# Miniprotein binders against q553d3r833to1016: the designs that were tried, part 21

Target 1, 184 residues: q553d3r833to1016
Amino acid sequence: NRFKSVNELYSTELSYLNSLLILRDFYFIPMEVEARVTKLFKSEEINKVFSNLKSILQISTEITHLLEERLSVSPVKIGDIFVKFAPIFKIYVEYVNNFDKVAPQLKAMTENPQSKKFFSEQRNKSRVATDINSLLIMPVQRCPRYELLLREILKHTQEDHVEFKNIKSAYESIKDINKYINDR
Below, E stands for the ipSAE of ESMFold2; O stands for the ipSAE of OpenDDE; V2 stands for 0.75 times the mean of E and O plus 0.25 times the DockQ between their complexes.

## First folded at step 16 (miniprotein)

Design p4 (at its last look DockQ between E and O 0.94; V2 from the best seeds 0.86)
Fold by ESMFold2, look of step 16:
Structure p4 (fold): chain B 184 residues (1-184), chain A 95 residues (1-95)
Amino acid sequence: as target 1 above (184 residues)
Amino acid sequence: GSRVRIFVMVEGDSPEKLEEFAERVIEEARKLAEKLGGKIRVEVTEDGNRLFIVIKVKGLTPEEAKEIAERLKELAEELAKKLGLEVYIIEEIRK
């Protein structure tokens, strides 16, 4: 039903945000510290792995906040959020285009036993079974998943519903930005 | 009372112009909040050629919340145009 599909959009955004926070707090920030303090990593290596993660995290943080506010009010209206954020999602082009370089870079870095130990220790500290490679792919998958989630919401939104026009606009806007991302 | 949240993403090739944009927008936000008796918080995040500015003001009337949102959007758009920057603004007014 519509309620379940809107809640899935929100719950998966929370899960996505948590994964981005794990990347920042247990990998990106500690690696920047090690680059400065112990020289274990070069800044260039870190930037190749994470790309524009900080931008993506900021966007997900804002979307999560807006969804929480909108879910507390009836009728639930979320389509305009995605219409407004669709042009901002252009920043995903940079992340997606960099992604084929990430696994080779991590492999090269972990040839150093101290780096391999660092990644193992950080994974243990995060208490998340998912390895860093599985976390890093999530932004590549997120915009396509927004499209699927909005399509499902639209499917369960009757044409006379107050949100129909906005959900349809949101779906079309995200579909267009996904085309843009894939074509770049 | 009412509150306003303003999310700004601004991008361009000039670190100097990005810094000027942020300084002037934040300065005006603080002036407006003080004039209207609102409590303001500002967060800035930098990532390459982009800045993210989140401005939160609480303790406003509904009319005051609308005023600060409109004036800050107008300033941000005008300033981005003058400085040759691209800007995206999303505003939320509650209560």
Scores: ipSAE 0.801, ipTM 0.911, lowest interface PAE 1.0, mean pLDDT 92
Fold by OpenDDE base, look of step 16:
Structure p4 (fold): chain B 184 residues (1-184), chain A 95 residues (1-95)
Amino acid sequence: as target 1 above (184 residues)
Amino acid sequence: GSRVRIFVMVEGDSPEKLEEFAERVIEEARKLAEKLGGKIRVEVTEDGNRLFIVIKVKGLTPEEAKEIAERLKELAEELAKKLGLEVYIIEEIRK
């Protein structure tokens, strides 16, 4: 039903946000420290790999907050959030394009014998089984997930429902973005 | 009391213009909050050619929250236009 679909959107967003925070706190920041202190990494290399992750994190943080606030009020309205953020989701295009370009570099970095210990230690510290490779790919997967989630909500929203127009608009916008990304 | 949350994303190729934009918007927000007796928190995050500003003001009446939101939105849009920046603003008021 609609309630379950909206809650799935929220719960997966929380999980996504947590993954981004782990990526920042246990990999990006420590790698920057290593770059300055031990020279194990180069700052330029780090910046290329992580790209505009900071922006994606900011957007996810805001979306999570807004969803959380809306879930505490009946009736639950979330469609307008994604309508408002639709033009901002263009930053995902930038991330995806960069990810394809730096994938070989990322592989080389994680397979480097000199840095393997570092990544192993950070993975253990994070207490999450997901490694840096799997974390960095999550933003690539998020927009397609938004499309699926919004489509599911739309399926359970009647045309005369107050949310119908916004949910449909949000779905169409994300669908267009995903099409643009896939047609590169 | 009511509260207002304003999320601002601004982008451009000039770091100086981005900084000027942020300073002016934040200064106005602080002035308005002080005038109305609200408590303000501001968070700024930089990412390349993008700047994110989150402004939170609490301890307001619904009318005051609306006033702050409208004034800051207007200022941000005008400044962005003047400075040749792209701006995106999302405001949320909770009564």
Scores: ipSAE 0.854, ipTM 0.938, lowest interface PAE 0.6, mean pLDDT 94
ESMFold2 (binder alone), look of step 16: mean pLDDT 85; pTM 0.839

Design p5 (at its last look DockQ between E and O 0.98; V2 from the best seeds 0.87)
Fold by ESMFold2, look of step 16:
Structure p5 (fold): chain B 184 residues (1-184), chain A 95 residues (1-95)
Amino acid sequence: as target 1 above (184 residues)
Amino acid sequence: GSRVRIFVMVEGDSPEKLEEFAERLIEEARKLAEKLGGKIRVEVTEDGNRLFIVITVKGLTPEEAKEIAERLKELAEELAKKLGLEVYIIEEIRK
């Protein structure tokens, strides 16, 4: 039903946001500290690994806040959020365009035993079994996931529903972004 | 009371122009909030050639919330044009 599909969009956004926070708090920030204190990493290396992650995190944070507000009001209206964010999702295109460089950079860094140990220690501190590679691919997967989630919401939205036009527009906008990414 | 949340993403190649944009937008937001008796919070995040500004003003009437949203959107668009920046604005009013 529509209610369940909208709740899935929200619950998966929360899980996604949590994964982005793990990347920031257990990898990005500690790596910046090590770059200053021990010189284990260069700023250039850190920037290659994380790209525009801070922008991705800010977008997910804002979408989460908006979804939380909209889910507390009846009827639930969330389509306009994704219509408004569609132009901003070029941030995901940037992340995907640079992602081919991330895995090789991480591999090169982990040839250093101290760096390999650092990543292992941070993974343990995060108390999440997921490794940094599996976390870093999540933004690559999120935009296609938005398309599928919006499609499911649209399927459960009657054509005369107040949300139909906005959900349809949101779905088509995200679909176009994903097509642009795939065609590159 | 009503709350306004304004999310701004601004981009450009000049850190100085990004800083001027943020300073002028935030200054106007603080002036409007003070004038209307609203409680303001501002959060700024920087990422390369990109700046995110989140402005929240609480304790407003519905009319005051709409006024702040309109005024700040118009100013952000005007500043971006003047400074040669690209801007994206998303506003939410909670009643």
Scores: ipSAE 0.790, ipTM 0.905, lowest interface PAE 0.9, mean pLDDT 91
Fold by OpenDDE base, look of step 16:
Structure p5 (fold): chain B 184 residues (1-184), chain A 95 residues (1-95)
Amino acid sequence: as target 1 above (184 residues)
Amino acid sequence: GSRVRIFVMVEGDSPEKLEEFAERLIEEARKLAEKLGGKIRVEVTEDGNRLFIVITVKGLTPEEAKEIAERLKELAEELAKKLGLEVYIIEEIRK
């Protein structure tokens, strides 16, 4: 039903946000420290690998906040959030394009004997089984997930529902973005 | 009390222009909050050629919240135009 679909959108967004925070706190920031202190990493390569993750984190933070606020009010309205953010989702295009380019570098970095210990330690500290490779792929997967989630909500929204137009518009906008990403 | 939250993403190739945008917008926000007796929180995040500004003002009447939202949105658009920046604004008022 609509309630379950909306809650799935919210719960997966929370999980996604948490993953981004883990990337920042247990990998990006510590790697930058290592770059300055031990020279284990270079600042340039760190910036290339993480790209505009910082921007994606900001967007996810705001979306999570807005969803949380809307879920506390009846009827729950969330469609307009994604309509408003649709133009901003263009930053995901940058991330995806960059990810394809730096994937070999990331692999080399994680397989480097000198860095293996670092990544192992950070993984343990994060208390999350997901490694840096799996975490960094999540933004690539998020826009397609938005499309699926919005489509599911739309299936459970009647045409005369107050949310129908916004949900449909949001779905179509994200669908267009995903098409653009895949057409590169 | 009512609350207004404004999420602003601004982008451009000039760090100086981005800084000027942020300073002027935040200055106006603080001025309005003080005038109306609200509590203001400002968060700024930089990422390359993009700047994120989140302004939250609490302790307002619904009318005051609307006023701040409209004023800041107008200013943000004006500043972006003058400085040749691209701006995205998302505002939310909670009564």
Scores: ipSAE 0.873, ipTM 0.947, lowest interface PAE 0.5, mean pLDDT 94
ESMFold2 (binder alone), look of step 16: mean pLDDT 86; pTM 0.850

## First folded at step 17 (miniprotein)

Design r3 (at its last look DockQ between E and O 0.90; V2 from the best seeds 0.81)
Fold by ESMFold2, look of step 17:
Structure r3 (fold): chain B 184 residues (1-184), chain A 95 residues (1-95)
Amino acid sequence: as target 1 above (184 residues)
Amino acid sequence: GSRVRIFVMVEGDSPEKLREFAERVIEEARKLAEKLGGKIRVEVTEDGNRLFIVITVKGLTPEEAKEIAERLKELAEELAKKLGLEVYIMEEIRK
């Protein structure tokens, strides 16, 4: 049903946001501290690994907040969120375009035993079994997932529903972004 | 009471102009919140040549929330144009 599809969009957004927070709190921020304090990492290495992660995190934070508020009000309207955010999804294109550089950079960094130990220690502190590479690919996977989620919501939305136009527009915008990425 | 949440993304190549933009928008938001008796929270996130500013004001009437949203949107758009910055703004009002 439509309600279940909308709740799946929200629940997977919250899970995605939590993964981005792990990246920030257990990797990005501690690595910046080490770059300043011990010089274990160079700022340029950190920037190459994380790219525009902070921007993606902020977008997911805002989408999560809006979905929470819209789900608490009847009728539930969420299509306009994605229509309005479509112009800034260029941030996802930026992340995906730089992703090919991330794995080689991490490999180069972990040739240093102290860096390898640092990543192992932070993984343990996060209490998440997923390694940093598996976390860093999640924004690459999120845009295709938005397309599928919006398609399912549209499937369960009658053409005369107040949300039909906005959900369809949101779906088409995300679909175009994914097509652009896939053609590169 | 009503709440307004204003999400601003601004980007450009001048750190000084980005800081001026943020300072002016936040200053006006604080002034409006104080004038209307609202409780304000501001969060700023910096990412390269990009800033995110999230402004939340609680304890407003619906008309006061709309006034803050409209005035901050107008200021942010005019200031971005003056400073040669790109800006995106979204406002959400809750009763």
Scores: ipSAE 0.747, ipTM 0.882, lowest interface PAE 1.0, mean pLDDT 90
Fold by OpenDDE base, look of step 17:
Structure r3 (fold): chain B 184 residues (1-184), chain A 95 residues (1-95)
Amino acid sequence: as target 1 above (184 residues)
Amino acid sequence: GSRVRIFVMVEGDSPEKLREFAERVIEEARKLAEKLGGKIRVEVTEDGNRLFIVITVKGLTPEEAKEIAERLKELAEELAKKLGLEVYIMEEIRK
């Protein structure tokens, strides 16, 4: 039903946000420290690998906040959130394009004997089984996920429902973005 | 009391212009909050050619919250135009 689909959107967003926070706190920030202190990494390399993750984190933070607030009010309305954020989701285009370019570099970094120990230690500290590679790919997968989630919500929303127009608009917008990314 | 949360993303190639934009918007927000007796929180995040500003004002009436939102939106749009920046602004009011 619609409620279940909306809750899935929220729960997966929360999980997504937590993954981004882990990525920031246990990898990005520590790597910057290493770059400054031990020179294990170069700042330039770090910036290339993480790209505009900071922006994506900001967006996810806001979306999570808004969804959480909207879920506490009846009737639940979330469609307008994604309509408003649709133009901003172009940021994901930048991330995806960069990810494809730096994937080999990231692999090299994680396989480097000197860096391997660092990543292993950070993974243990994070207490999460997901490694940096799997975390960094999550933003690449999120926009397609939004499309699926919004489609599912739309499926359970009647045309005369107050949310129908916004949900449909949001779905179409994200779909267009994903198409644009895939056509690149 | 009611709360207004304003999320702003601004883009441009000039860090100076981005900072000027942020300073002006934040200044106006603080003035409005003070005038209306609200409590304001401001968060700023920089990421390359993008700047994020999250402004939260609490302790307002619904009408006051709307007023702040409208005023800041207008200012942000005008200032962005003047500075040649691209701006995205969203508001959320909790009654």
Scores: ipSAE 0.822, ipTM 0.927, lowest interface PAE 0.6, mean pLDDT 94
ESMFold2 (binder alone), look of step 17: mean pLDDT 85; pTM 0.846

Design r4 (at its last look DockQ between E and O 0.98; V2 from the best seeds 0.87)
Fold by ESMFold2, look of step 17:
Structure r4 (fold): chain B 184 residues (1-184), chain A 95 residues (1-95)
Amino acid sequence: as target 1 above (184 residues)
Amino acid sequence: GSRVRIFVMVEGDSPEKLREFAERVIEEARKLAEKLGGKIRVEVTEDGNRLFIVITVKGLTPEEAKEIAERLEELAEELAKKLGLEVYIIEEIRK
């Protein structure tokens, strides 16, 4: 039903945000510290791996906050959030275009045994079995996922529903931005 | 009381102009919050040629929350135009 589909949008956004936080707190920040303290990593290597992760994290943080606010009020209205964020999602182009460089960069870095040990230790510390490569691909997959989630919500939103117009606009806006991202 | 949350993404190739934008928007937000007796929180994130500014002002009447939102949106748009920056603003008022 509509309620289930809206909750799936929120629950997957929260899961996505948590994955981005793991990337920041157990990899990005500790790697920056090592780059400064031990010089184990170069800033250039870190930037190649993470690209504009900070921007993506900030966007997901704000979307999560807005969804939580809207889910606490009836009737639930979330379509306008995605209409407003669609043009901001253009920043995903940078991340997606950089992604084919990420796995080779990580492979090159782990040729150093100390770096390999660092990644293993951070993974254990995170208490998440998910590999860093599997975390890093999630932003590549998120905007296409928004389109599918919004399509499902639209499917369960009757034309006379107060939010029909906004959900339809959201779906169309995200579909357009996904085409933009894919074409770039 | 009411709360306003303002999310701003601003982009440009001049770090100095991005910094000027942020300083002036935040300064005006603090002045408005003090004038209206609101409690303000400001969060700034920098990432290359982008700044994110999140401004939250609590303890407002609904009318005061609307006033802050309108004034800051106008300032941010005018300042971005003057400085040659691109700006995106999303605001939410919670009762």
Scores: ipSAE 0.802, ipTM 0.911, lowest interface PAE 0.9, mean pLDDT 92
Fold by OpenDDE base, look of step 17:
Structure r4 (fold): chain B 184 residues (1-184), chain A 95 residues (1-95)
Amino acid sequence: as target 1 above (184 residues)
Amino acid sequence: GSRVRIFVMVEGDSPEKLREFAERVIEEARKLAEKLGGKIRVEVTEDGNRLFIVITVKGLTPEEAKEIAERLEELAEELAKKLGLEVYIIEEIRK
């Protein structure tokens, strides 16, 4: 039903945001410290690997906040959020394009005997089974997920529903953005 | 009381222009909040050629919240145009 689909959107966004925070707190920041203190990493390498993750984190933070607020009000309205954010999602182009380019470098870093220990320790500290590689791919997958999630919500929204127009618009907008991202 | 939350993303190649934009928008927000007796929180995040500003003003009437939102949106758009920046604004009012 619609409620279930909306909650799935929200719950997956929370999970997504948490993953981004883990990336920042247990990998990006510590790596920067290592770069400065031990020289285990180079700042340039770190910047390349994480790209515009900081921006993506800001967007996810805001979306999560807005969704959370909207869920506390009946009827639940979320379509307009994604209509408004759709143009902003173009920043994912940068991340997606960069991800493929730095994947080999990241692999090399994680397999390097000196760096391997660092990543293992950080993984343990994060208390999450997902490694840095699996975390970094999540932004690549998120925009397509929005499209699927919105489509599912739309399927469960009647045409006479107050949210129908906005949900439909949101779905179409995100679909267009995803096409834009894939064409770059 | 009502609250207004404004999320702003601005893009440009000049860090100086981005900072100028932020300073001007934040200054106006503070003035409006003070004028209306609201409590303001500002968060700024920089990421390369992008700058994010999140402004939250609490303790307002619904009308006041709307006023702040409209004023800041107008200012942000005007400043962005003047400075040659690309701006995105998302506002939320909680009554």
Scores: ipSAE 0.877, ipTM 0.948, lowest interface PAE 0.5, mean pLDDT 95
ESMFold2 (binder alone), look of step 17: mean pLDDT 85; pTM 0.843

Design r5 (at its last look DockQ between E and O 0.97; V2 from the best seeds 0.87)
Fold by ESMFold2, look of step 17:
Structure r5 (fold): chain B 184 residues (1-184), chain A 95 residues (1-95)
Amino acid sequence: as target 1 above (184 residues)
Amino acid sequence: GSRVRIFVMVEGDSPEKLREFAERVIEEARKLAEKLGGKIRVEVTEDGNRLFIVITVKGLTPEEAKEIAERLEELAEELAKKLGLEVYIIVEIRK
């Protein structure tokens, strides 16, 4: 039903945001501290691993905020959010194009036993079973998943529903941006 | 009262131009909020050649919220054009 599909968009955005926060708080920030204090990492290495993570996190934070506000009002209207964010999602090109370099960079860094120990300790501290590689792929998968989620919402939105036009426009805009990202 | 939230992403190759953009937009936002008696919060995030600015103003009438949104959107677009920056603006007005 429509309610379930809209709630899935929101609940998966929350899960996605939480994964981005884990990356920031347990990996990115602590690695920057180690780069300054112990010289365990170089800034260049950190930037190769994380790319534009801070931008992606900011976007997900804003989408989450807007979805929470829109879900508090009836009828629930969220299509315009994705129409407006579609052009902003172009920043995912940078992350996606960098991603095939991430696993080799992490492997090279963990040849150092101190670095390997650092990643193990941070994973334990985060209290999540998911390793850093599994977290880092999530932005690569998110825009394609927005398209699937919006398609499902559209499927459950009757043509005479107040939000039909906006959901259809959102789906088409996200489909276009996914093509743009894929073609780059 | 009404609340306006303005999310701005601005990007360009000049850190100086990005900082000038942010300073002027934030200054105008604070000036408008003070004039209208609104409570303002500003958050800035930097990431390479991008800035994110989130401006929230609370305690406004609906007409005042609309005025702030229009004025800041116009300023941000004009300033980005003058400075050779790309800008994206998302405005949400509530209550």
Scores: ipSAE 0.798, ipTM 0.907, lowest interface PAE 0.9, mean pLDDT 92
Fold by OpenDDE base, look of step 17:
Structure r5 (fold): chain B 184 residues (1-184), chain A 95 residues (1-95)
Amino acid sequence: as target 1 above (184 residues)
Amino acid sequence: GSRVRIFVMVEGDSPEKLREFAERVIEEARKLAEKLGGKIRVEVTEDGNRLFIVITVKGLTPEEAKEIAERLEELAEELAKKLGLEVYIIVEIRK
């Protein structure tokens, strides 16, 4: 039903946000410290690997906040949020393009005997089974997931529903953005 | 009381222009909040050629919240145009 689909959108967004926070707190920040203190990493390498993750984190933070607010009000309206954010999602182009370029470098870093211990320790500290590689790919997958999630919500929204027009618009907008991202 | 939350993303190649934009928008927000007796919170995040501003003003009437939103949105758009920046604004009002 519609409620279930909307809740799935929210729950997956929250999970996504938490993953981004883990990336920041247990990998990006500690790696920056290592770069300054032990020289285990280079600042340039770190910046290259994480790209515009900071911006993506800001967007996810805001979306999560807005969804939380909307879920507490009946009727639940979320379509306009994604209509408004659709143009902003173009920043994912930068992340996606960069990810493909740095994937080999990231693999090399995680397999390097000197840095392998660091990543293992940070993984343990995070108390999450997902490693840095799996975390960093999540932004690549998120925009396509928005499209699928919105499509599912739309399927469960009647045409005479107050939210129908906005959900339809949101779906179409995100679909267009995903095409834009994929074409770059 | 009502609350207005304004999310602003601005893009440009000049860090100086981005900072000027932020300072001007934040200054106006503080003035408006003070004038209306609202409580304001401002968060700023920089990421390369992008700057994020989140402004929250609480303790307002619905009309006041709308007023602040409209004024800040107008200012942000005008200032961005003047400075040659790309701006995105998302406003949320809770009554």
Scores: ipSAE 0.869, ipTM 0.946, lowest interface PAE 0.5, mean pLDDT 94
ESMFold2 (binder alone), look of step 17: mean pLDDT 86; pTM 0.851

Design r6 (at its last look DockQ between E and O 0.94; V2 from the best seeds 0.85)
Fold by OpenDDE base, look of step 17:
Structure r6 (fold): chain B 184 residues (1-184), chain A 95 residues (1-95)
Amino acid sequence: as target 1 above (184 residues)
Amino acid sequence: GSRVRIFVMVEGDSPEKLEEFAERVIEEARKLAEKLGAKIRVEVTEDGNRLFIVITVKGLTPEEAKEIAERLKELVEELAKKLGLEVYIIEEIRK
């Protein structure tokens, strides 16, 4: 039903946001410290690997906040959020394109004996089974997921529903932006 | 009371322009909040050529919330245009 689909959007967003926070707190920040103190990493390579993750984190943070607020009000309206954010999602182009380019470098870093130890330790500290590689790919997959999630919500929204027009617009907008991202 | 939350993303190649934009937006927002006797919180995040500003104003009447949202949006748009910056604004009013 519609409620279930909306909650799936919200719950997956929370999970996504948490993953981004883990990336920041247990990998990006510690790596920067290592770069400065031990020289285990170079600042340049760190910046390349994480790209515009900070921006993506800001967007996810805001979306999560807005969804939380909207879920507490009946009827639940969320379509307009994604209509408004659709143009902003173009920043994912940078991340997606960069991800493919730095994948080999990241692999090399994680396979390096010295770096491998670091990543293993950080993984343990994070108390999350997901490694840095799996975390970094999540932004690549998030925009397509929005499209699928919105499509599912739309399927469960009647045409006479107050939210129908906004959900439909949201779906179409995200679909368009995903095409834009994929074409770059 | 009602609350206004403004999420702003601005893009530009000039760090100086981004800084000026942020300073002016924050200053005007604080002035508006002060005039209304409202509480204001501002969060700023930088990421390369992008700047994020989140402004939250609390303790408003519904009418005040609408007004301040419109005024802030107008300010942001005008300033961005003046400085030649690309800007995106997401506003949320909670009654």
Scores: ipSAE 0.861, ipTM 0.941, lowest interface PAE 0.5, mean pLDDT 94
Fold by ESMFold2, look of step 17:
Structure r6 (fold): chain B 184 residues (1-184), chain A 95 residues (1-95)
Amino acid sequence: as target 1 above (184 residues)
Amino acid sequence: GSRVRIFVMVEGDSPEKLEEFAERVIEEARKLAEKLGAKIRVEVTEDGNRLFIVITVKGLTPEEAKEIAERLKELVEELAKKLGLEVYIIEEIRK
């Protein structure tokens, strides 16, 4: 039903945001500290691994905030959020195009036993079983997933529903952005 | 009262122009909030050649909320054009 599909968009956005926060709090920030204090990492290496993660995190934070506000009132209207954010999602091109460089960079860094120990310790602190590579791929997958989620919402939205036009526009806008990202 | 939340993403190759953009937008937002006796919160995040500004203004009438949102949108767009910056703005008015 429509309610379930809208809730899935929200619940997966929360899960995505949580993964981005783990990347920031257990990897990005601690690596910046080590770069300053112990010189274990260079700033250039950190930037190569994370790319524009801070921008993606800020966008997911704002989308989560808006979804929470919209789901708390009736009728639930969320399509315009994605129409408005679609042009902003172009920043995902930067992250996606950099992603092929991330695994080789991490491999090179972890040839240093101290760096390998650092990543193991941070993973343990995070209490998350997946490694950093599995977290770093999630932004690559998010925009395609928005398209699928919006398609499901549209499928369950009657043509006379107040949200039909906005959900259809949102789906089409995200589809166009995914095409743009893939063409770059 | 009503609340306005304004999300701004601005991009450019000049750190000085990004800083000028942020300073002028925040200054105008604070002036408008003070004139209306409203509460204001501003958060700024930097990421390379990109800056995010989130402005929240509370304690507005519905008419004041609409007016401040329109004025800040106009400022943001005009200033970005003047400084050669690319900008995206999303505004939310809540009662």
Scores: ipSAE 0.784, ipTM 0.901, lowest interface PAE 1.0, mean pLDDT 91
ESMFold2 (binder alone), look of step 17: mean pLDDT 84; pTM 0.826

